# VH-VL binders against o27280, part 15

Target 1, 266 residues: o27280
Amino acid sequence: MDSMNVPEVLEIKRIVEESESVKTFIFSWDFRREVRPGQFVMVWDFRDEKPMSVSLIDPVRSEIGISIRRVGEFTDRVHGLSEGDLLGIRGPYGRGFELMGRDILLVGGGIGMAPLAALADEATARGMRVDALVAARTADELLFLDRLEAAGVNISTCTDDGSCGFKGFAHERLLTLEENHDMAAVCGPEPMMFQVMRILDERDVPAQLSLERYMKCAVGICGQCCLDDTGFRVCAEGPVFWSQELSRVREFGRYRRDPAGRRVPW

## First folded at step 11 (VH-VL)

Design Z58
Fold by OpenDDE, second read of step 12:
Structure Z58 (fold): chain C 266 residues (1-266), chain A 123 residues (1-123), chain B 110 residues (1-110)
Amino acid sequence: as target 1 above (266 residues)
Amino acid sequence: QVQLQQSGPGLVKPSQTLSLTCAISGDSVSSDSAAWNWIRQSPSRGLEWLGRTYYTSKWYNEYAVSVKSRITINPDTSKNQFSLQLNSVTPEDTAVYYCAREYPRDYYGMDVWGQGTLVTVSS
Amino acid sequence: QSVLTQPPSASGTPGQRVTISCSGSSSNIGDYYVYWYQQLPGTAPKLLIYGNDRRPSGVPDRFSGSKSGTSASLAITGLQAEDEADYYCQSYDNSLSGYVFGGGTKLTVL
């Protein structure tokens, strides 16, 4: 739906250190233009461009936030920036989350909590009850806990090493929770999402899941983010998919395509 | 409660300048969160946005392309009001003119309107 | 001619569901929020829906907004006599660098 456009050069208004490896970069935003939780923007540091999820939407302050995990050369450069520095931003792109019902479950792993944090804000603003299962490898990697708590979100944590909350994986923790919700939103490692989706399907809870793929154009032209068998473009038809849609995607939870188009395991 | 009170003449001759004022109560014209608009309505042209003024560290004005060459919107912080000036008016400028506030809480929807002022352009 | 296209009129009986469409393009509704206004006879427009589907305080939940692609829709359930009014959609148009309105829909309650 979105067309390719030239990045807008924006000043970093604020930087929030979320964890040792994650920072949120805040920008002024003209809220005449729509931005939805689950959508992403292309961030340009004048050398390279990467897709990043919108993690903060604040119309009162006229701000959006983009949370970036330090994982490579591009993100290393971005993490070296300071308030007042410039970045190119184009978008937002992709299909965002839809909200329905009164009770929503958020299941997030690591940086996957970024789009879910934005969704939590919208859901709570709409008067919905929000439960969030926040997963990470260690306690230090759990994201947005204070922010979620301040928003009135009921938080359950789980860590692989048991350093915080339930010791185990998100899907294991989910199995211990008996309450059903009107809908769920999921984002994190695909193996986690795959298991969570199965449980939610068994419980007849409508679920939306946000996928991450290598993106080049962000406008559905280059095909770099195409999913096998369906031809779904993560940048155009996604990144948010319904569970029914993902059930048709063979590669989901199994592998992804690298920049060269080769299959790489998760 | 925020209210907007409009004032100004309802009759203007062709080629003259249309002038209206919108007085603000319950909010500040220099609020960093609000934008202050002029809109007009006529049977022939429907609702038509004319322009807005707002403060964010400094004053900004945006005008509709259709009237950009003739329009001026000025804030007055001392009186907590903003005005509309439309030069070289023609009968086509005959309309009910509204001032309206955009508010961030409402995603910058126009949540408060003035009572409207009928301005007739006639010789 | 309005940039956003609305049907000039709509009608319904009390208790019915009525929908009013608003058709735009990629330069406006496609990328920008949609707003709806209710205008009773002899009064200024009143904000009815903001941000595509949000209701201001005081607006009954029988009013709902939706947006898909380059089109928006206002739905009124449980139609009441007091709903008889003109309804306008509004958005921002990037190509015109300004706000744009629909032509308005006159809703008659039969």
Scores: ipSAE 0.907, ipTM 0.944, lowest interface PAE 0.5, mean pLDDT 95
Fold by OpenDDE, look of step 13:
Structure Z58 (fold): chain C 266 residues (1-266), chain A 123 residues (1-123), chain B 110 residues (1-110)
Amino acid sequence: as target 1 above (266 residues)
Amino acid sequence: QVQLQQSGPGLVKPSQTLSLTCAISGDSVSSDSAAWNWIRQSPSRGLEWLGRTYYTSKWYNEYAVSVKSRITINPDTSKNQFSLQLNSVTPEDTAVYYCAREYPRDYYGMDVWGQGTLVTVSS
Amino acid sequence: QSVLTQPPSASGTPGQRVTISCSGSSSNIGDYYVYWYQQLPGTAPKLLIYGNDRRPSGVPDRFSGSKSGTSASLAITGLQAEDEADYYCQSYDNSLSGYVFGGGTKLTVL
């Protein structure tokens, strides 16, 4: 294909500790090269490679950020890195979010807020009104609140334990919010996204949702991230999908494929 | 308001060196937030990017492959300007030459242009 | 001749919608931002669209840019007489390690 398929070894310029389990790694970026909110990069620590969403896009500082949650061996190693250390980055890949209208609703859960934070920056820069529903299990896991606030985003929070904001799930909080948005962008646990999508559809709010699947090649070749029945490749046709596209995906919100290709429930 | 003012001769003989200067006002040539470009335009070749210079901890130059062997772009911090030198010119180098600024806020689009300088290569 | 391909001419009547295409390849438009410039007769090019679909301050919203795959498009709605100009698309080409321009489109307002 093109040179983007070869990892570029980049120096970690800065590390931002977003929470106890999430760090944002900042890299220099040549902004002649396109990068959009919702796209992902493959991060290579010279041992393994994982897809990660772009969470920061700053052309003024010539920087991008990748937010990574500590969840396994790979992310443990990456979280052990320091500023000045090296990572391999290839991409960006996938279809990012499309902005439309004047008012946008962001609904994010946990690390799902990563691509939405980048989208929030772009939307606000374009003069859009941005409402963000930020969900997490606990208050300490709510991400990017200060950043979103600084950008002028109207934030609503919800936590499973009620430690901050609305006690409950994102879709429950959404039911209590106004429905006067031109579009919505959603990213988080798939069960959350499934419920949120249903509500948005009932409200006739166009919605884009970012899916997470096991990705190997990131270039639509290996098929590991194919969605059943549709043939959609999350890495190529996604990870951002319109709700009407996902309505055709039977597995959405119900099950996913593990690295071995087996069905595993959510 | 950022402005670019071009200066230099409009006539150059074949095999000689084309030399132009672009004076910057309202910004610094050594700004970390800008790149400074030379572009030319002719009926035969259309718009053609020639190269750019920019400062990021140190000076960098990028040149178009088509002119790389003949081109030099130099910043002058003392005068807040940057220059173009194109060696061994031929009639094919006849064009209107522009200097232009790339600005990060505009995703490095060329948001400010000089007035243009017609340079004719002729005996 | 030009790395990016544009139609040499386009035309429309006042109030019409006109689109100007810009076709490239994976080495340029496919991976890099697209820019559009308006050039009025006897003047330097003016940045019209940056970052595929963004308008600089002062550019009317009747100008819009879009990008899909290896192609880009400039749309002008509510065409006005003052829109008569040459329009150029621009991107970066990694194979050439440099910026590339389209051949330009002369827009005539009839």
Scores: ipSAE 0.905, ipTM 0.943, lowest interface PAE 0.5, mean pLDDT 95
Fold by ESMFold2, fold request of step 14:
Structure Z58 (fold): chain C 266 residues (1-266), chain A 123 residues (1-123), chain B 110 residues (1-110)
Amino acid sequence: as target 1 above (266 residues)
Amino acid sequence: QVQLQQSGPGLVKPSQTLSLTCAISGDSVSSDSAAWNWIRQSPSRGLEWLGRTYYTSKWYNEYAVSVKSRITINPDTSKNQFSLQLNSVTPEDTAVYYCAREYPRDYYGMDVWGQGTLVTVSS
Amino acid sequence: QSVLTQPPSASGTPGQRVTISCSGSSSNIGDYYVYWYQQLPGTAPKLLIYGNDRRPSGVPDRFSGSKSGTSASLAITGLQAEDEADYYCQSYDNSLSGYVFGGGTKLTVL
C-alpha cells in the first residue's frame, strides 16, 4: 500500500547523543524510496506525531537518521526511549535541497545543522567543495562538527557567547567569509536565516532556506503550514524554499503562527 | 570480478516447471548487503522483473505480482547459487532469462548480470 | 504495455546530444529512484545510472540522468558509434510492490 500516509512502525537501531539536548535516532530504511537532504519525516510515538529532519542518509548501511531536540513533552518522551524501542515513521515529505555548481556554503544554527549534515555528505560525495558555518548559543550546542570534518568540510564556527570560534551571530561571521560560492543552504532559527538571506541576496548567491512550521497532515491538505501572502505550504512546496520565494513572504523573520492561527513573535 | 553463470534446460513443455540456476563467483549468495534477482526478456514484454531473494538475519523473498502464484526463488548457500522455479508454464513464458546481483541492494541497482538463458516453452 | 513509458526509438549523429525519456507515475518515478540500463545487441543489460543521476565506476560522464516529477531522462552527449544500443529505465512501483522497467528505446547512431 501507500506508505506516504501511514506510519510504519520501526525499531530504533541506534541512538547517538549529539549534545545534551539532541539525539539522533537511527533506523533501518528501504532506499528504493528516494530520500533527499532537507526532507522531513513525521515521527509518531503512539500518542502524538511531529515533523523531524533527516540528518543521516546512508544507503550503503540501509540506515536513516532522525535528529530530535528535546523541547517539550513529545520530545522528552522520545528522548527517554532506548535501542529496540518502537517509533512510527511516515514519509519522507517535502522538497529537499537541490545542489548546483561546485562550491556550496552551509549556514546552520542549532538543530538546523541536521539536514545540512545530510546535505554535506551528498555534496562531498559528488565532489563539491563544502564550507560550513556552524552556529549555536554556546560551544556545547555546536552539532555534527566531527562528522563534517571527517567528510572534508571546511568548518567555521560561531557562538553567541564566544566559547568556540567567532563570538557573535552567524550573519556577522558570514560578513567576514569569502564570497566564492555557487550556492548556499541555510537552516536554523528564523531570525538568523532572515539576516543570512539578506547578505546572500546582496551577494547574488543563490540560496535555499529550510523553514519550520506547525504540521499535521504533512501532505499539503490541512493548511497548518501555510505562509502568509503566498499560500505556500511548508510541507508541500517546502520546507526548503529559494530565497527569491521567501522574499515575497512578509512573515518570514518577523513572526510565526500558533496552531490556532494567531500571530506570535519569534 | 564478480560473475554470474546460468544453467538449465532451454526447452520446457507447457504446464511443466521451468527451472534455472545461477552460480555466483567472487561473492556470496548470503552477502548481508546484496539481493539476487531474476529478470526475463521477450520481444512482446521487454524486460520484466520476476523476483529477488536476499539475506540479512534471515532469508527474504519478493516476487512480481504477475507471477507470484507460480514462482519460487531459492538460495543454496552450500553451492553458492540461487535458483528460479516457474510452475505451469505456457508459451507466453518463452523469454531470455537473466539472473542479476543488486549490490548494495535497494539503492545501487543491478550491477552484475548473468549471460542469459533462452527458454522456449513449446511441445 | 510497460508500466514506464519510453519512446520506442531515438537517433543522433556522432558528437551530438540525445535524450531518452521515461514517463511514470506517483507510485513509481514520483517517489522512487530511477535507474538506466544499456543493452548492446546480443548481450545482457549493463547498469548506466543509479539513484536518478549517479554513474557506476567505469561509466563515462557523457551519460547523465535526471528526474522531474514523474518523468526521468537519460542524456548522452558526445554521441559515439558504440552507444548504439537499447536503453531501459527502471524504478520500483509501490502499487505493484516490485521493480518495473520501461519498454526500451532503440538508439541508432547515424
Scores: ipSAE 0.738, ipTM 0.881, lowest interface PAE 0.9, mean pLDDT 89

Design Z58
Fold by ESMFold2, fold request of step 14:
Structure Z58 (fold): chain C 266 residues (1-266), chain A 123 residues (1-123), chain B 110 residues (1-110)
Amino acid sequence: as target 1 above (266 residues)
Amino acid sequence: QVQLQQSGPGLVKPSQTLSLTCAISGDSVSSDSAAWNWIRQSPSRGLEWLGRTYYTSKWYNEYAVSVKSRITINPDTSKNQFSLQLNSVTPEDTAVYYCAREYPRDYYGMDVWGQGTLVTVSS
Amino acid sequence: QSVLTQPPSASGTPGQRVTISCSGSSSNIGDYYVYWYQQLPGTAPKLLIYGNDRRPSGVPDRFSGSKSGTSASLAITGLQAEDEADYYCQSYDNSLSGYVFGGGTKLTVL
């Protein structure tokens, strides 16, 4: 077989409980194959297949990590698995983040911190200064804080309920921060990303944002991941886009599509 | 400081077996993070990867398809070495042969090379 | 014949920027990391670039790597006489299940 689109059946090497609702599943990985922060894999539980972001890229230990939030039947089944159980993995797919300059700002909401944690590791390894704004609804949903601190990342937190750090939304906290950055990387709930993008654009900070869309093929053939106004395929031209690319996308921050293709407000 | 020292004959007759040894100092052949490679270089074919051996919970070998039927790479943990055997050689196997460490393996490339051994296949 | 294609030669004058290309396919450079090696006459290759664009300790930052699609490039800025050498790109090829090299580029410093 000679297709990167065929799932490889891999054993779960280790499971890390990141929060009550988020687990990181760690697999052995052959790092001759390129993996970049911001790319995704399709996870197959032998019944259904869903896209998941890569959150750990550790070529020294030959390990990748996939962080999965429990949100429905598929993720419930995967959360019920143990070390030694099997999953199918195909990929990685998509365009990852590009690093530039010396100073980077990360803005992550909830599970959106997963790909940004991988990016923080790469940025730190390249000698960049990394600031991270980590947002969640509550303190116990703030992800990857210990890992970010160990990497030397400067962390600011915010929670909707005020249980940790700034009480409020990520974009509100961002308004109170005074930093000059060469670039920003943003991932989280799409309404949050829209508000954060506006602020970064007003401040002339180049930004890359990671979108989530329904996917089936993951290689750009089926059209399920297309953005309405531009024809961009999230699985091929994204999932990471520059803010300039997204500024011309009407649906961004406004609505999403369900599996039947119907528009649903965010 | 890791060093690789090659040894073996420089002249081999056609149809016989080419045998080379690579001695390792400053590292262990059974390192769980390294792979141990053989590469050859000739004017007509340039650099050509032949294969590698590495240890995780057990020993693994990977061989280039071009030589897979004729090649064996063996670790020797007691001498801290690894060897190359290439059977049924022809003059087209004439090349400079290199051993190389890949550490950590897969992502980081071949960071330490032996000095090279010219092997001529001629009768 | 090499799986990865490089120009057989390149040249530049001291202080200039030169680039060396490496062309592959979807079975190698497209999905797999690219490496570069420098080989001085009569010596073994030396690792110059790993992971597309990373430098090992001791390699000057005037050497840089990049990758786009199925092609890769090595750039040398501030060209020096000591940079005169052969340069090889390397990747993994899924169809051949093994490492593959370019044919090499002889860089001449004029």
Scores: ipSAE 0.736, ipTM 0.884, lowest interface PAE 1.0, mean pLDDT 90
Fold by OpenDDE, fold request of step 14:
Structure Z58 (fold): chain C 266 residues (1-266), chain A 123 residues (1-123), chain B 110 residues (1-110)
Amino acid sequence: as target 1 above (266 residues)
Amino acid sequence: QVQLQQSGPGLVKPSQTLSLTCAISGDSVSSDSAAWNWIRQSPSRGLEWLGRTYYTSKWYNEYAVSVKSRITINPDTSKNQFSLQLNSVTPEDTAVYYCAREYPRDYYGMDVWGQGTLVTVSS
Amino acid sequence: QSVLTQPPSASGTPGQRVTISCSGSSSNIGDYYVYWYQQLPGTAPKLLIYGNDRRPSGVPDRFSGSKSGTSASLAITGLQAEDEADYYCQSYDNSLSGYVFGGGTKLTVL
């Protein structure tokens, strides 16, 4: 077993409250070790372990950030932590986003903006033009707007209730945008991603999408995150997939496997 | 502009201690953002990292396994420099020695190097 | 003897594209950033590429880096006479707990 697979106990350097339900936990990071937007880490609170996307990559401060949405017992415990508390972090794992071209479109929904925020930073640092469509149910659930704006990202917002920006869903807003991009990166609820991918395919825009699945080992051994038909392991071949790859994945946008391996709807 | 200026003897006898100093201009040896390295180069061994020192609330040193038992890298905050000491040298330690800075902006690549110092181990 | 493997030599004519490979393992290039250095005769190495594919200020865009799996590559387009130098790749190795270099590639411009 390599050292990367052993959780490193890290101190929470600081906590950023992104919204009522989302916090970003910041850790010191040894940037000799590569970390890419779209990759994930396994977060261990010494009771349970969950995969979380990297949402901040800052070599200047030697920090990474992990944004976590409060959704269950594990995340409840983590949200109860304070600066100075400890967490186990192992990784990073998985295939991250690849940047290509000069213009990139980011489409994110809810906590799906976490990896895209990191990607936005990298893209802007490389001199790319970045457009971001940020979607949420309500205005107070929109994430990373100030951060994206500060980075020079052109932001379009979309909310289900119309409390901010376009009233409707991300794919509906996307249909109103006429500009073409060299590539797109998408992350959020799979129903959203499914619709967005369809539109991007019709427009011949290469797209990468980040999937979320139940993960246990994170190293491609246990098979818990294996996708039907293709045999893709989200932790190994993903979580970032090209649209062409996902076109062969029957589960995508339709169903997923629970911890027991049973099919459950989105 | 950050500059590194090396100094020290170019000739050392076997079993003696090799000593070099790297003076820093334009940055601080105690910067919590930088790490300060020693690297050597020889025809037989190519480029070889020897070790580094850096400050983060306290001083840390990391040494290459190949020289760990013989090497000491010490910062000097008063003079804004750091030194290399390599004990019990042999002819195999003959090389051009470089000091170099790691910098976060460059993902901790070694972005600034000293001019190099040829150190010959000979009786 | 070098942990990272490079071809000992490469050559090209002015204007050509030259590629220098750097092969490692999962304990180094697989999980850690790759750096490239240019060393002109009689001078110290100069940082050419950092973070796999990033160029420091002052480095021409003729130089580009890439990484895939446990291998990295340096590409030089529009080869110029001044590019004649030794090129070294560098990474970190977790098994050795230290930085590692390639054996270097001597690039000759014909």
Scores: ipSAE 0.910, ipTM 0.948, lowest interface PAE 0.5, mean pLDDT 95
Fold by OpenDDE, fold request of step 14:
Structure Z58 (fold): chain C 266 residues (1-266), chain A 123 residues (1-123), chain B 110 residues (1-110)
Amino acid sequence: as target 1 above (266 residues)
Amino acid sequence: QVQLQQSGPGLVKPSQTLSLTCAISGDSVSSDSAAWNWIRQSPSRGLEWLGRTYYTSKWYNEYAVSVKSRITINPDTSKNQFSLQLNSVTPEDTAVYYCAREYPRDYYGMDVWGQGTLVTVSS
Amino acid sequence: QSVLTQPPSASGTPGQRVTISCSGSSSNIGDYYVYWYQQLPGTAPKLLIYGNDRRPSGVPDRFSGSKSGTSASLAITGLQAEDEADYYCQSYDNSLSGYVFGGGTKLTVL
């Protein structure tokens, strides 16, 4: 087994409070090892282990960041940590985003903006024009706005309650935008991604979407993250998929499987 | 502009120590944003990484397994240079030796190289 | 034997597209960045591509790098006479705990 599958115990260098429920944890990273936007790491708090997207990639500072939403017992414990505390990190895993063209559209919802923020940095560094549609339930849940703005990203916001930007859902806002892009990257609630994908397909815009599924091994062995019919493993063939790949996935936008393997609707 | 200037003898007898120096201009050997490498090139072995030294709160050294038992890379902050010592040389150590900077801006690629020094091991 | 495998030679005519392959394994190219160097006769290697597909300042956009799985590729479009050189791929190998190079490819412009 490769050494990458053994968690490295790393010190939390910094913690950035992104919102009331989201924190970004910064770690030192050996950039001899590749890390790409869209990939994830397994975070180990010495009791449990969970997959988390890489949200920051900074080779100059030799740092990476992972953004974690407080949603359960594991994340509650992690959110209780301070700078200087230790976590186990193994990875990165999965297929990340690919960049193509000159203009890219990012569509993110909630914590789904985490991998897209990293992608935005890479895209801007490559001289691409980046438009970002950032969606959340409320204004206070919008993530990475200052960071994206500082990077030169053209931001459009969308909130369910209309507290900031467009009132409505991301796909509704997208319908109001007429400009086409060379590429789109999408991450967020699966129903949102499903609708966004449909619109992008109709517009003939190549799109990549990042899926979220229950993961255990992260190395394509246990099968917990397998998608029905196709047999795609989100941890190995994903989590980033092309639109045409997801068109073959019947469960996409419809249901997922829980840790017990039962089908549960979104 | 960052430049690396190599110096040292081009002829070494078997069992002796190969010694080279790489002088840095335009950057600091103790920069926490760079690593300083030695690489050699020969027709038989191609390009071969030998090791590196770098500073991050303290000095670190990493050596290739093939030469680990014989190699020492030392930084000299007073002269802003770093050196290579390779002990117990044999004719197999005959090669053109390069020093090179590894830099984060270039994702730690070796973006600046010395001019190279041919070192011949012969009796 | 080089850890990374390259074809020993490649050739093309001016204006053509040429590709140079670099084959590795899961212990190197699979998990680590790939770099490419150009070496003109009698000179030190020059960084051509870093981070798989990025170009340093001064490198023309007709040079491009790509990576897939455990393999990498250097593509040269609009081949010019001045491109005649040796090209080397480089990565890091976890099993060896060190940087590794390909055997080099001699590119001839016909």
Scores: ipSAE 0.911, ipTM 0.949, lowest interface PAE 0.5, mean pLDDT 95

Design Z58
Fold by ESMFold2, fold request of step 14:
Structure Z58 (fold): chain C 266 residues (1-266), chain A 123 residues (1-123), chain B 110 residues (1-110)
Amino acid sequence: as target 1 above (266 residues)
Amino acid sequence: QVQLQQSGPGLVKPSQTLSLTCAISGDSVSSDSAAWNWIRQSPSRGLEWLGRTYYTSKWYNEYAVSVKSRITINPDTSKNQFSLQLNSVTPEDTAVYYCAREYPRDYYGMDVWGQGTLVTVSS
Amino acid sequence: QSVLTQPPSASGTPGQRVTISCSGSSSNIGDYYVYWYQQLPGTAPKLLIYGNDRRPSGVPDRFSGSKSGTSASLAITGLQAEDEADYYCQSYDNSLSGYVFGGGTKLTVL
């Protein structure tokens, strides 16, 4: 074991503009290596390296897709790239979602729909019934609706401004949806996930939630992705956690940490 | 549907070259989605993957480290077949040899196998 | 010696559940998909499980695969006489840059 995991330099095969602020970058991929919905990769633009969720897992076409929201200098640079340009990819890392039962609910906010879109494809391929609650600030920021529809997913939407679907927050819309699911998968802003988790726990619906924390090594060595009180490493024991694992974590939904490790409110 | 038909001699002398051919019906050796494998089976080693060939924009080969210095796998698009050559054989190369399609390649496993050819290496 | 380790034999009676294990390492099963093949006497192997736990069309749901860490398992429920065969696990090994098989398990239906 003399070397660290090194990024593989891959050509961008195709770029899908999902919204004004979100692009999906598609690469050829060797599917002998396991990739699970909910896992992440480290994306290297030859200056910096950031974790990004896998949003497309297509072994038939030998393609992997990585969805990236433009939020700062790194993602601005990546969004400026074209088909044929190069990126470094290492991974996948982390624990993915586990499917159970026959009926699954997906609850996604913003870019959090990326790993859930991959999970929806897997769930429908396995013959599960899939309901998805897709949330965003505005209609223009609702992600993956056409893809989910094509996969046979039953879609409900909500927007903060009411421009599409239910006006309000995802947890408010959830209260109006049917309660007959075998499990749920949740990914989005942590305050949204906290409220959704409470509703699902009250309904006795097993839930898995995907968290974001600052990452450096991505393989569990450096401790930068640890959760308070438990020592869970988001890059190793997560990013996907069961709701009962998160119920033991006081920071979930209450505060986050910046890259320097300081507590900040959500 | 898809069938693989093997041919080649069942007896080879030590130090000579083992040569087998796998004819494909119901699919194309140049399929963008498939890979074409050779596997052998013996009592002492069980199943052993030898290598594969496949086409995307060009032909690729992958060979098992254990035989890499002695093996060649060649596609023949005009006859819709692929071959195995294994040089400098010894009695330890005695085995049942199988060709197999991997379709789609990488994730889906080897879904169609040839009938098998017993090759004995002896004087 | 086989890169992936399987018990050399297993047995059960009709109707029972039988499990066949496959042990590997981080260079293979830990990071790579697992496959299972069934081989009836005198025939070529037949794909039984791909992608850890997926069944090809025509494989009964009494066959199931699973993976935990660097180990995988094939379970057969409702055991039938026709299930008597050799079973092989398969994966990819990154350190060997190639496909690797288990040594095989001879399943006897008593």
Scores: ipSAE 0.663, ipTM 0.853, lowest interface PAE 1.2, mean pLDDT 89

